# Ledger of designs, part 28: VHH binders against Protein SUPPRESSOR OF NIM1 1 (SON1)

Target 1, 370 residues: Protein SUPPRESSOR OF NIM1 1 (SON1), of Arabidopsis thaliana (Mouse-ear cress) (q8ll17)
Amino acid sequence: MALPWELEEDILSRLPPISLVRFRTVSKHWNSLFNDKTFINNHLSRSRPEFIILTNSKIYSVDIIDHNNIDPTIRLHEIPTYDIHSRGTDLNRTIINTCDEFLFYNYRYWDNMTALWNPWLRQVRWIEYANQEFCVFGLGYDNSRPEKVYKILGHLFCHGKVLRDQKVVIYECASDSLRFIDRPEDDDWPITETAKRSNVSLNGNLYWFGCSNYENDEYYIRIFDFSTEDFKPFCLLPCQMSHSTDELVLAVYKGDRFSLLKQCSVTREIGVWVTKERISNDNGNGGEGVEWLKLMTLSKPNLPKLFGTVSYFIYGKTLYMCNGDDETALACIYIVREDVCKKFQIGSGNINCRHCVYTPNLLSLPLFIG
Short names: E, the ipSAE of ESMFold2; O, the ipSAE of OpenDDE; V2, 0.75 times the mean of E and O plus 0.25 times the DockQ between their complexes.

## First folded at step 11 (VHH; framework vhh_brivekimig_d4)

Design v2 (from s2 with S35N; at its last look DockQ between E and O 0.04; V2 from the best seeds 0.00; counts 0 for: pae E 9.3 > 2, placed apart)
Fold by ESMFold2, look of step 11:
Structure v2 (fold): chain B 370 residues (1-370), chain A 122 residues (1-122)
Amino acid sequence: as target 1 above (370 residues)
Amino acid sequence: EVQLVESGGGVVQPGGSLRLSCAASGFTFSSYDMNWVRQAPGKGPEWVSSISSSGGRTLYADSVKGRFTISRDNSKNTLYLQMNSLRPEDTALYYCAKETYYDEFGLHFDYSSQGTLVTVSS
């Protein structure tokens, strides 16, 4: 009549979060299981990433249909937006990204707010701040202790001033206070508009590309460490830039590692590398000794020329990418593996789409307490 | 195509007032924040004021706070700038803009017209 507990748990851990949320009403046993942190984390570790796509008025998740790996297709599933619209926010002008396992909704400077969101649990945590000139770059936390202390990295809006005048600001979420920190010594402003859209959150820290010499195309991965509140180099790239216009994209791989995608701008060949080990905290000078493995090389005659903001993830032997079409600027999903290169255009009327990668999960949003 | 057409400029004496208008077309005006930008003779562009898409939030450069008022009428796709207590330093071409950004060389914005000239002189 009943399944053994360990078989029941294994079956349930492979189901999508929306099904598990519904199943909470079936039994007290299942409701208790789906609130257990061990189960929730195991479920997350088995989950496939998805694309989240914002249009002017709606948010979609991309359901990829790839039965028997023969002929993949996609379906867009609308995510209800009432939770984030209840504050009168405008989807058209926001940046969507992540903070660890949660969606991070980065609003424009005068909106005085940002948010964490888990749409599958219908949870939103608003972060409101008083200073109207504060511009959010990204959210993180001090991970040196078990109690997470959330902070926002950003800057003040710089009306008509040159980059050298901009100041780096830390917002402490629990105390609703702003303070300045030292600007790093280099010619480049480290928290650019491009970096706001492309930085990657892992273990409470933010990672994105830096360039030590634009003329020689010498790029590296940098970190902002929220525990020490410093910008640091993290590691060198596992590959060389072939041309200055090559595309580089950083992403989280399997929830605890990085992947790096590079496309040669001339040949359109794509290489993907992943870090061998999980990324851990470091009280030293960053991620010295990071080892990369080349996971795949894709050469297809019909690969798109990537540009601008690119989202991607790897699942199984397949590369999934979201990027704009170089002729129409419409957002497209590309599904690429050894024997397949398919393109799907998203929508038919709205070309102003933003997107990110998100892994659906059952984790509750944190409280911002002192 | 985005079109922004400024009007209402002219010559005034110090202490005078002018009201600028910007007629917008080619996009959903009510969905965008709007900006006023000015460019004095021989100088780079300078941000003046911004207003949120709904009109509920406004921001001003320190040089114009208390003297200028930005507003919008979403039913008419029109942006306004009421300029009071004008000074010679306010002499510039005024533009409305849907977007602005900054880099190491200053402010950049998109515009589609000549702007409207405001001259403050005795």
Scores: ipSAE 0.011, ipTM 0.378, lowest interface PAE 9.3, mean pLDDT 78
Fold by OpenDDE, look of step 11:
Structure v2 (fold): chain B 370 residues (1-370), chain A 122 residues (1-122)
Amino acid sequence: as target 1 above (370 residues)
Amino acid sequence: EVQLVESGGGVVQPGGSLRLSCAASGFTFSSYDMNWVRQAPGKGPEWVSSISSSGGRTLYADSVKGRFTISRDNSKNTLYLQMNSLRPEDTALYYCAKETYYDEFGLHFDYSSQGTLVTVSS
């Protein structure tokens, strides 16, 4: 008995992208689902975040299943790398992050290149810069229009000059052109390398931590709006730094909110906050408008230090983190709840892997990126 | 003003050892990850090692892994690099740095320091 189409769609919407791609060849009708925005969005809403781990030789998707189980199963899936690694994968020269629903891959070596990537659809759009002195900070888009206009924020590197004196530039992907823009008037320039690797992309904008006073460790969230091409403060943090060595990590929460981790350097305790409301461009005006809720406090003694590049997502009441081991620097997955802290080493011998959180989806890349 | 002053360089034979130091001032040293970078004659700078702000985590380039040890004393605002089993290819000017990045032109960092010269020769 053939299942009603509605039921079939429902079932398909729950399957992982890897499986769904195989069904494209089964029928024209199924294939049409990949072009159905409603289906794609529904599928996305049901998808879980995963870790993407970039090594020198391989890229892995880390899927954590059985979230409610005390002993969750971690599944590693190798992602074919020929689309990406064929152009270079030196970890020291790469940044992997997200631009909303897509992976943002930046490689700077002999060739300066950026890619927008959907691994599950095996779609890659490469952006090659004519000017090799262009250094990338992040990818975003003008969101003031229905159509996304992708831009890359960075600086034009000039040898012999300190970074603070580097000119800020916008690369327009569609026209393959660079434009100079004004630097922030405050002390937010240059953007740190840490920020380059750990900034958060949301709705085409970039977010990262700024510091108003280094002596007092006063941090807040800053935004670069690609629509207005402005640097500005976005919002205050829900917590104060208790120690100068406390760690902060920002991430997207449930697709349209922020989460914040703060770890006390002394107690190793992690506070977890989330924004109450969806993040919009209107939420932040000098720190006003964004409200935070504390979700949980994690006080397990074996919590990792939130040092370096830390990727994490919150699913339910569980914190999932990808970070290097404190001793070996090997990539590890941490699963933390109020009552549990588990550590899983990913692979062997891979030090300083690049990683990010990504939600697998069936969204096709824009036709015109560069 | 941020100041980083490297010391401990010298001439050693292959297989020898040196300990480099970096005295930091002008910033909260304990709040920052620190790095060692080196530049060999005629070559671009290359990353050598990194250490977390607390010292709990360390990273090494493959070329020095197992031979070099990075450490720090936050109470003294000092970064260290213990170099054992030195090789001729380790000959370079060594720098400590707060931040580093790679591009097509090589490794970049703030050249506010003078570096310390390490020469490994028979």
Scores: ipSAE 0.014, ipTM 0.356, lowest interface PAE 7.8, mean pLDDT 85
ESMFold2 (binder alone), look of step 11: mean pLDDT 85; pTM 0.849

Design v3 (from s2 with S30R; at its last look DockQ between E and O 0.04; V2 from the best seeds 0.00; counts 0 for: pae O 8.6 > 2, placed apart)
Fold by OpenDDE, look of step 11:
Structure v3 (fold): chain B 370 residues (1-370), chain A 122 residues (1-122)
Amino acid sequence: as target 1 above (370 residues)
Amino acid sequence: EVQLVESGGGVVQPGGSLRLSCAASGFTFRSYDMSWVRQAPGKGPEWVSSISSSGGRTLYADSVKGRFTISRDNSKNTLYLQMNSLRPEDTALYYCAKETYYDEFGLHFDYSSQGTLVTVSS
């Protein structure tokens, strides 16, 4: 008995991308779903964030299933690496992050290259720079138009000069050209290496923390708008730094909002905030238009330090974190709710890795990136 | 002018601990990632650890992971390196370094010419 198409489509929309890809070969109808924007978006809306772990040799996706269970199952899936790691795997020279629906991979070692990547579709677009003096900060796009016009923000090296005196440049992917732009006039320049690795991409823009030079020691979220090519403050944080060693981590929440973690360096307590509304370019006016809500406070004694490289996402009322263990440096997954904190070591042995949060999806890479 | 003054070095037995400090001036300390770099006798400089401007991110060389902890106090313009379980191979001049940029040749720093000597010996 054949299922109605609508029901079949609904069922398919709930399957993981890895499974769906197999169905492409089954029928023309199923294959057509991969080109159906409605289906793809519906599928995305049903997907949950995962951790991507990049090691020197392998890439893993970490899927946490049964998240409502007190004892969730962590599933590791190896992602084929030949598309990415064939170009370079030195973690010290690699940045892995996201550009909205896609993975952003940047590698610099004699060769300088950036990739936009959908692992589940096995699609990768490489951007190789002719100028080796170009250092990448991040990838974004002009979002003022219906079509995404991808650009890369960075700076042009000048040996013997400090970074603050170096030129800020935009690489235009479509034209394969570098263009100088004005750098920030405030102390947000130079962009730090940490920021390069931990910035947040949303709607083609880049966001990261900035700090005021004023005595109040207030932190900001700063934005680079790829449409206007401006550096500016975006919004204030919902919390004050109680100590200079307090930890802050920013992430995308539910695809179009921000979440913020703040951990007190003394009490280890973690405050969790989320923006009330979706983030838009209209919100980026010195904090106007962005309202934060405190989602939860976590005060378990065994909370990890938000020190080091931390990736996280919030799903439901649960905080999922990936961080290195303070003692072993091993990658660990933390599952934290108000009533529970679970720690899971990922893999065996000493694993150096980079990681980010990524939501598996069926969105195809643009045909014209560079 | 960027000034970085290290302190806290000394002689310690294997398994011992030291805490290094670095007083920073001449730049907006809170705006920059900071690092520790060390140079052992007869060897080239070796990156040890980095910390983000906010302190929320840290990196460590494999050789010191689990033993060293980098931290900072932006209110005091001070960088720290807690070194535990010290080994003879940790013997080096330790330099506080302001990170500048990363290129194909590695991470670049502004750092002092003085450093603080850490000697781990029986």
Scores: ipSAE 0.007, ipTM 0.253, lowest interface PAE 8.6, mean pLDDT 84
Fold by ESMFold2, look of step 11:
Structure v3 (fold): chain B 370 residues (1-370), chain A 122 residues (1-122)
Amino acid sequence: as target 1 above (370 residues)
Amino acid sequence: EVQLVESGGGVVQPGGSLRLSCAASGFTFRSYDMSWVRQAPGKGPEWVSSISSSGGRTLYADSVKGRFTISRDNSKNTLYLQMNSLRPEDTALYYCAKETYYDEFGLHFDYSSQGTLVTVSS
């Protein structure tokens, strides 16, 4: 008996991306379905986030097995590096992050190329720029129009001056051209290497932390808006720093919101907040604000001490974190529930690891046509 | 043990040319960005030029753009600086340096050579 198309579509939308990629070769109807934007977006909404971990020579996707069981575990999947190595680049020098639902490979300062990548579709889009002094900060797009116009925010290389004296530039991906834009003169607008690793991409814009008052540890979220091409404050944080060494981590929540993680450096208590509403480009004037809800507080004596670069996501009532071990410097995955904290070490020896959160998906990489 | 050993310095007339070499050992040379730095008598260090680990990207101080060319040969673990149209202001101790990171205060180095003296005088 033939399965009704509606039930077939619903069942397929629950399968892992690798299975659907294999199924594209089975029938033209399934291949067409897996290219349909509605199906792809529904499938993404059911997908679980994963960690991507980049070692000196290899890339792994870390899947969490049995999220809701009392004893969840992890499974490593090695991602073939052929696609990203086709240009003879050195993975040791990369920063891995995201732009929308795609992996974004940003080479450490002043390298002349970067890439978008969807490893499940084996698609890579290289962006190579001629200017030797251009340093990439992050990729985004003008989201005010249906057609996305991709741009790279960066600066010209500058030695012997603070980064605030650097010339800020926009690289137009479609035309392969550079142009200068005004930098805000406020001295709390730094572009730093840590922001390059920690900025968050949402709706084509980049977000990262700024500090408006260092005496009070008054932090806020800053935005670079690729549609208006300006730096501006976005919103205040829902929490206050207890100590200057407390850890703050910004992440995308549910694909259209932010989450914020704060760990007190003394007690190791973790608080997580999420934004109540979807993040919108239309913020209005000074009468609008982002409302945060406290999602969880984790107060356990065995919580790890977070430091450096931290990646995390929330799934159900569970916090998943990736951070380096303070003894070994190896990447560790932490699974934290009320009354439970599990640690999984990734790899062995003295491997230099970089990581991000990625949700596997069927979205094709954009074209830079216009 | 990281070692950087330079050669090619000397005395030259204004408008002349010199080629500096820096032989590297004790680390994986092709994995690191490299720089030339100079220090004129009575002055602090001045960054001259940098080259990426692959050799595909080069950067120059404004004072030397168009006159100096940095290059590297990763098969020989050697860094080079071709210095043309030399001026008396180029007189300095030149040394090569191994880059470690770049931040808001510029390039940082964890090892440098002893230096080779370049004197530009009539």
Scores: ipSAE 0.211, ipTM 0.633, lowest interface PAE 4.3, mean pLDDT 80
ESMFold2 (binder alone), look of step 11: mean pLDDT 82; pTM 0.814

Design v4 (from s2 with Y101W; at its last look DockQ between E and O 0.48; V2 from the best seeds 0.00; counts 0 for: pae O 4.8 > 2)
Fold by ESMFold2, look of step 11:
Structure v4 (fold): chain B 370 residues (1-370), chain A 122 residues (1-122)
Amino acid sequence: as target 1 above (370 residues)
Amino acid sequence: EVQLVESGGGVVQPGGSLRLSCAASGFTFSSYDMSWVRQAPGKGPEWVSSISSSGGRTLYADSVKGRFTISRDNSKNTLYLQMNSLRPEDTALYYCAKETWYDEFGLHFDYSSQGTLVTVSS
């Protein structure tokens, strides 16, 4: 009953990370395999995105059960928080997002620290900075060389200051130093608190929506390029706003592309577009070469009116969303496709629930080498 | 009902010191960030200093850095401001405030005290 090695590796690459972590103690062979870069990347490529949900004191991952069935359901799996609590921090007021394949935590506007986290490997890397006035917007890296140079985009704390006087700041993780950078002369303040909660990380850069003309609702996707340290337009939207209250959500699709979700505020109809090609940093695509395809249109009687921070991913032909209920504000998971429209409420009485999309993986956290 | 009651104001000579106190009730004091704000005669409000809910982090306006120290005692539900090396331009009504959020327009408060007058003059 000896199992061929190639079949054994294929089977293992399809298992959840928590199972593989447990299997490291089975043999020297297993332990070695689960540290192999090729195996780790193959495992990641076969993994499905999940929702991570933070309550006031706990973190959950959301598994989808029988998602090919007419009656799919969910199962919450509590993630131990000891790793991220090791500094005595309170999760109540954190913002959770990602930097590529890692969870990124932003603890408070002036707490002078933030963290990267892979909960499946029980690894946390704290990023502590000396300047108590520094406020974090997001994490990225210079991707022009194989060795990633991590940086944090942000600003200095300000009260009573006119918006045009606010300064943009780069924190260099390896050297623990701050420096100012120029902002575009024509932009409104580019790194708003709304953008902080909704920006998307891909290939070391940050992407979020900008508006070129509020009177005409002319929106576009902008980028902050951590290699050149510039704010610039990335591309136009694949759709037009029907109403100023329509919801737009940007997300990573299949790990190397974007998807865009638009909900009509009147009809609640949802359209989803994806980029045709993978997103590249080769400096030849300054916004003109991005083509979008319309992936789906969904209209169901029980679709929520989306608001605030929305997390979603697409797997197969199904749209999975996490957003607050428009009547109770409690976090809800929605599973939507042509033959399914299901709603699952996450707990009762829990306020300030935050969430993001994360693909569980076996990648070790990066070192910040100076 | 949220209530903030300040004390410790008065008249001092330039270079002198004062210590302000703010007693809080009607909310879980240790769960909220707190601030001191001042308003000079004929001027708008000016933020002075803020302290995190645990007391582990502090922020100061440039005009008071190195001279003022904010602190809190969560067991007594009390916020403090130690004011040293006082100058005539520090003359103002000082009040404590409970923070609610921070955005690109600055700090936002939902409750504040009535204020205690600090006068710095010869």
Scores: ipSAE 0.207, ipTM 0.610, lowest interface PAE 4.6, mean pLDDT 81
Fold by OpenDDE, look of step 11:
Structure v4 (fold): chain B 370 residues (1-370), chain A 122 residues (1-122)
Amino acid sequence: as target 1 above (370 residues)
Amino acid sequence: EVQLVESGGGVVQPGGSLRLSCAASGFTFSSYDMSWVRQAPGKGPEWVSSISSSGGRTLYADSVKGRFTISRDNSKNTLYLQMNSLRPEDTALYYCAKETWYDEFGLHFDYSSQGTLVTVSS
């Protein structure tokens, strides 16, 4: 008996993209689902975040299953590289992050290239810069129009000069052109390498931590708006830094909100905050409009130090973190709840890696990225 | 351990030419961008030129652009700097440098220990 179509769709919406792609050839109707925005969005809403691990040779997705189990299963899947690594393999020169629903890969300087891709759909768009001195900070888009106009924020790098002396530029993907823009008037320039690797993309904008006063460890979230091409403060943090060595990590929460981790350097306690409402361009007027809620406090003695590049997502009441081990350079996955803290080493040996959080989805890449 | 050994320096008259070489060992040479840096007496280090790991791209300081040519032979683990139309202001210790990382302070290098002296004088 053929299942009702509605039921079929429901079942399909719960399958991972890898599985769904195989069904494209089964029927014309099923294939049409991949072009159905409603289905795609529904599928996305049901998808779970994963870690993407970039090594010198391979890319992996880390899927954590059985979230309710004390001993979750960690699945490691190799992702085809689509010749990404052939164009640049030095991890020190690579950035892997997200631009909303897509992975963002950047290789710096000589072979200046940026890729926007959906690994599960096997779609990749390469952006090659005519100017070899263009260094990328991040990818975003003008969201003032229904159609996304992709742009890349960066600077025109000159060897032998400090970054503060570099000119800020916007690369327009569609026209393959560079434009100079004004630097921030405040102390937000230059943007640190850490920020380049750990900025948050949301709705085409880039977000990262700014510091108003280094002496007082006063941090806030800054935004680059690709629509207005402005640097500005976005919102205040829900917490104060208790120590100069406290750690902060920002991430996207549930696709349209922010989460914040703060770890006390002394107690190792981690506070977890989330924004109450969806983040919009209108939320950030001098820190007004964004409200934070404390989700949980984690006080286990074996909590990892949130030092360096940390990727994390919150699923339910569990904090999942990825960080490189300081000794082994291997990626470690931490699963932390109020009562549990578990550490899992990914792989064997000494493997340097970059990582980010990504939610597998069926969204096709835009046609006009470059 | 990263080892970089420069050679080819010497005394040359203005307008003359020199070719510097750098023998690299202790790392996968073909995987790294390389640079030449120089330090004149009483001055800080100055970046001169860079070449991509594959050798396909090159960069030059404005002060040497059109006169110097950086190249590499990955099969020999050797970096080169052809210096033409030398000027007195080019007088410096020239260092072969392995590019390491970039931060807010600029490009960082692993330098050779000794460098090679280039003296341009009439």
Scores: ipSAE 0.022, ipTM 0.363, lowest interface PAE 4.8, mean pLDDT 85
ESMFold2 (binder alone), look of step 11: mean pLDDT 81; pTM 0.804

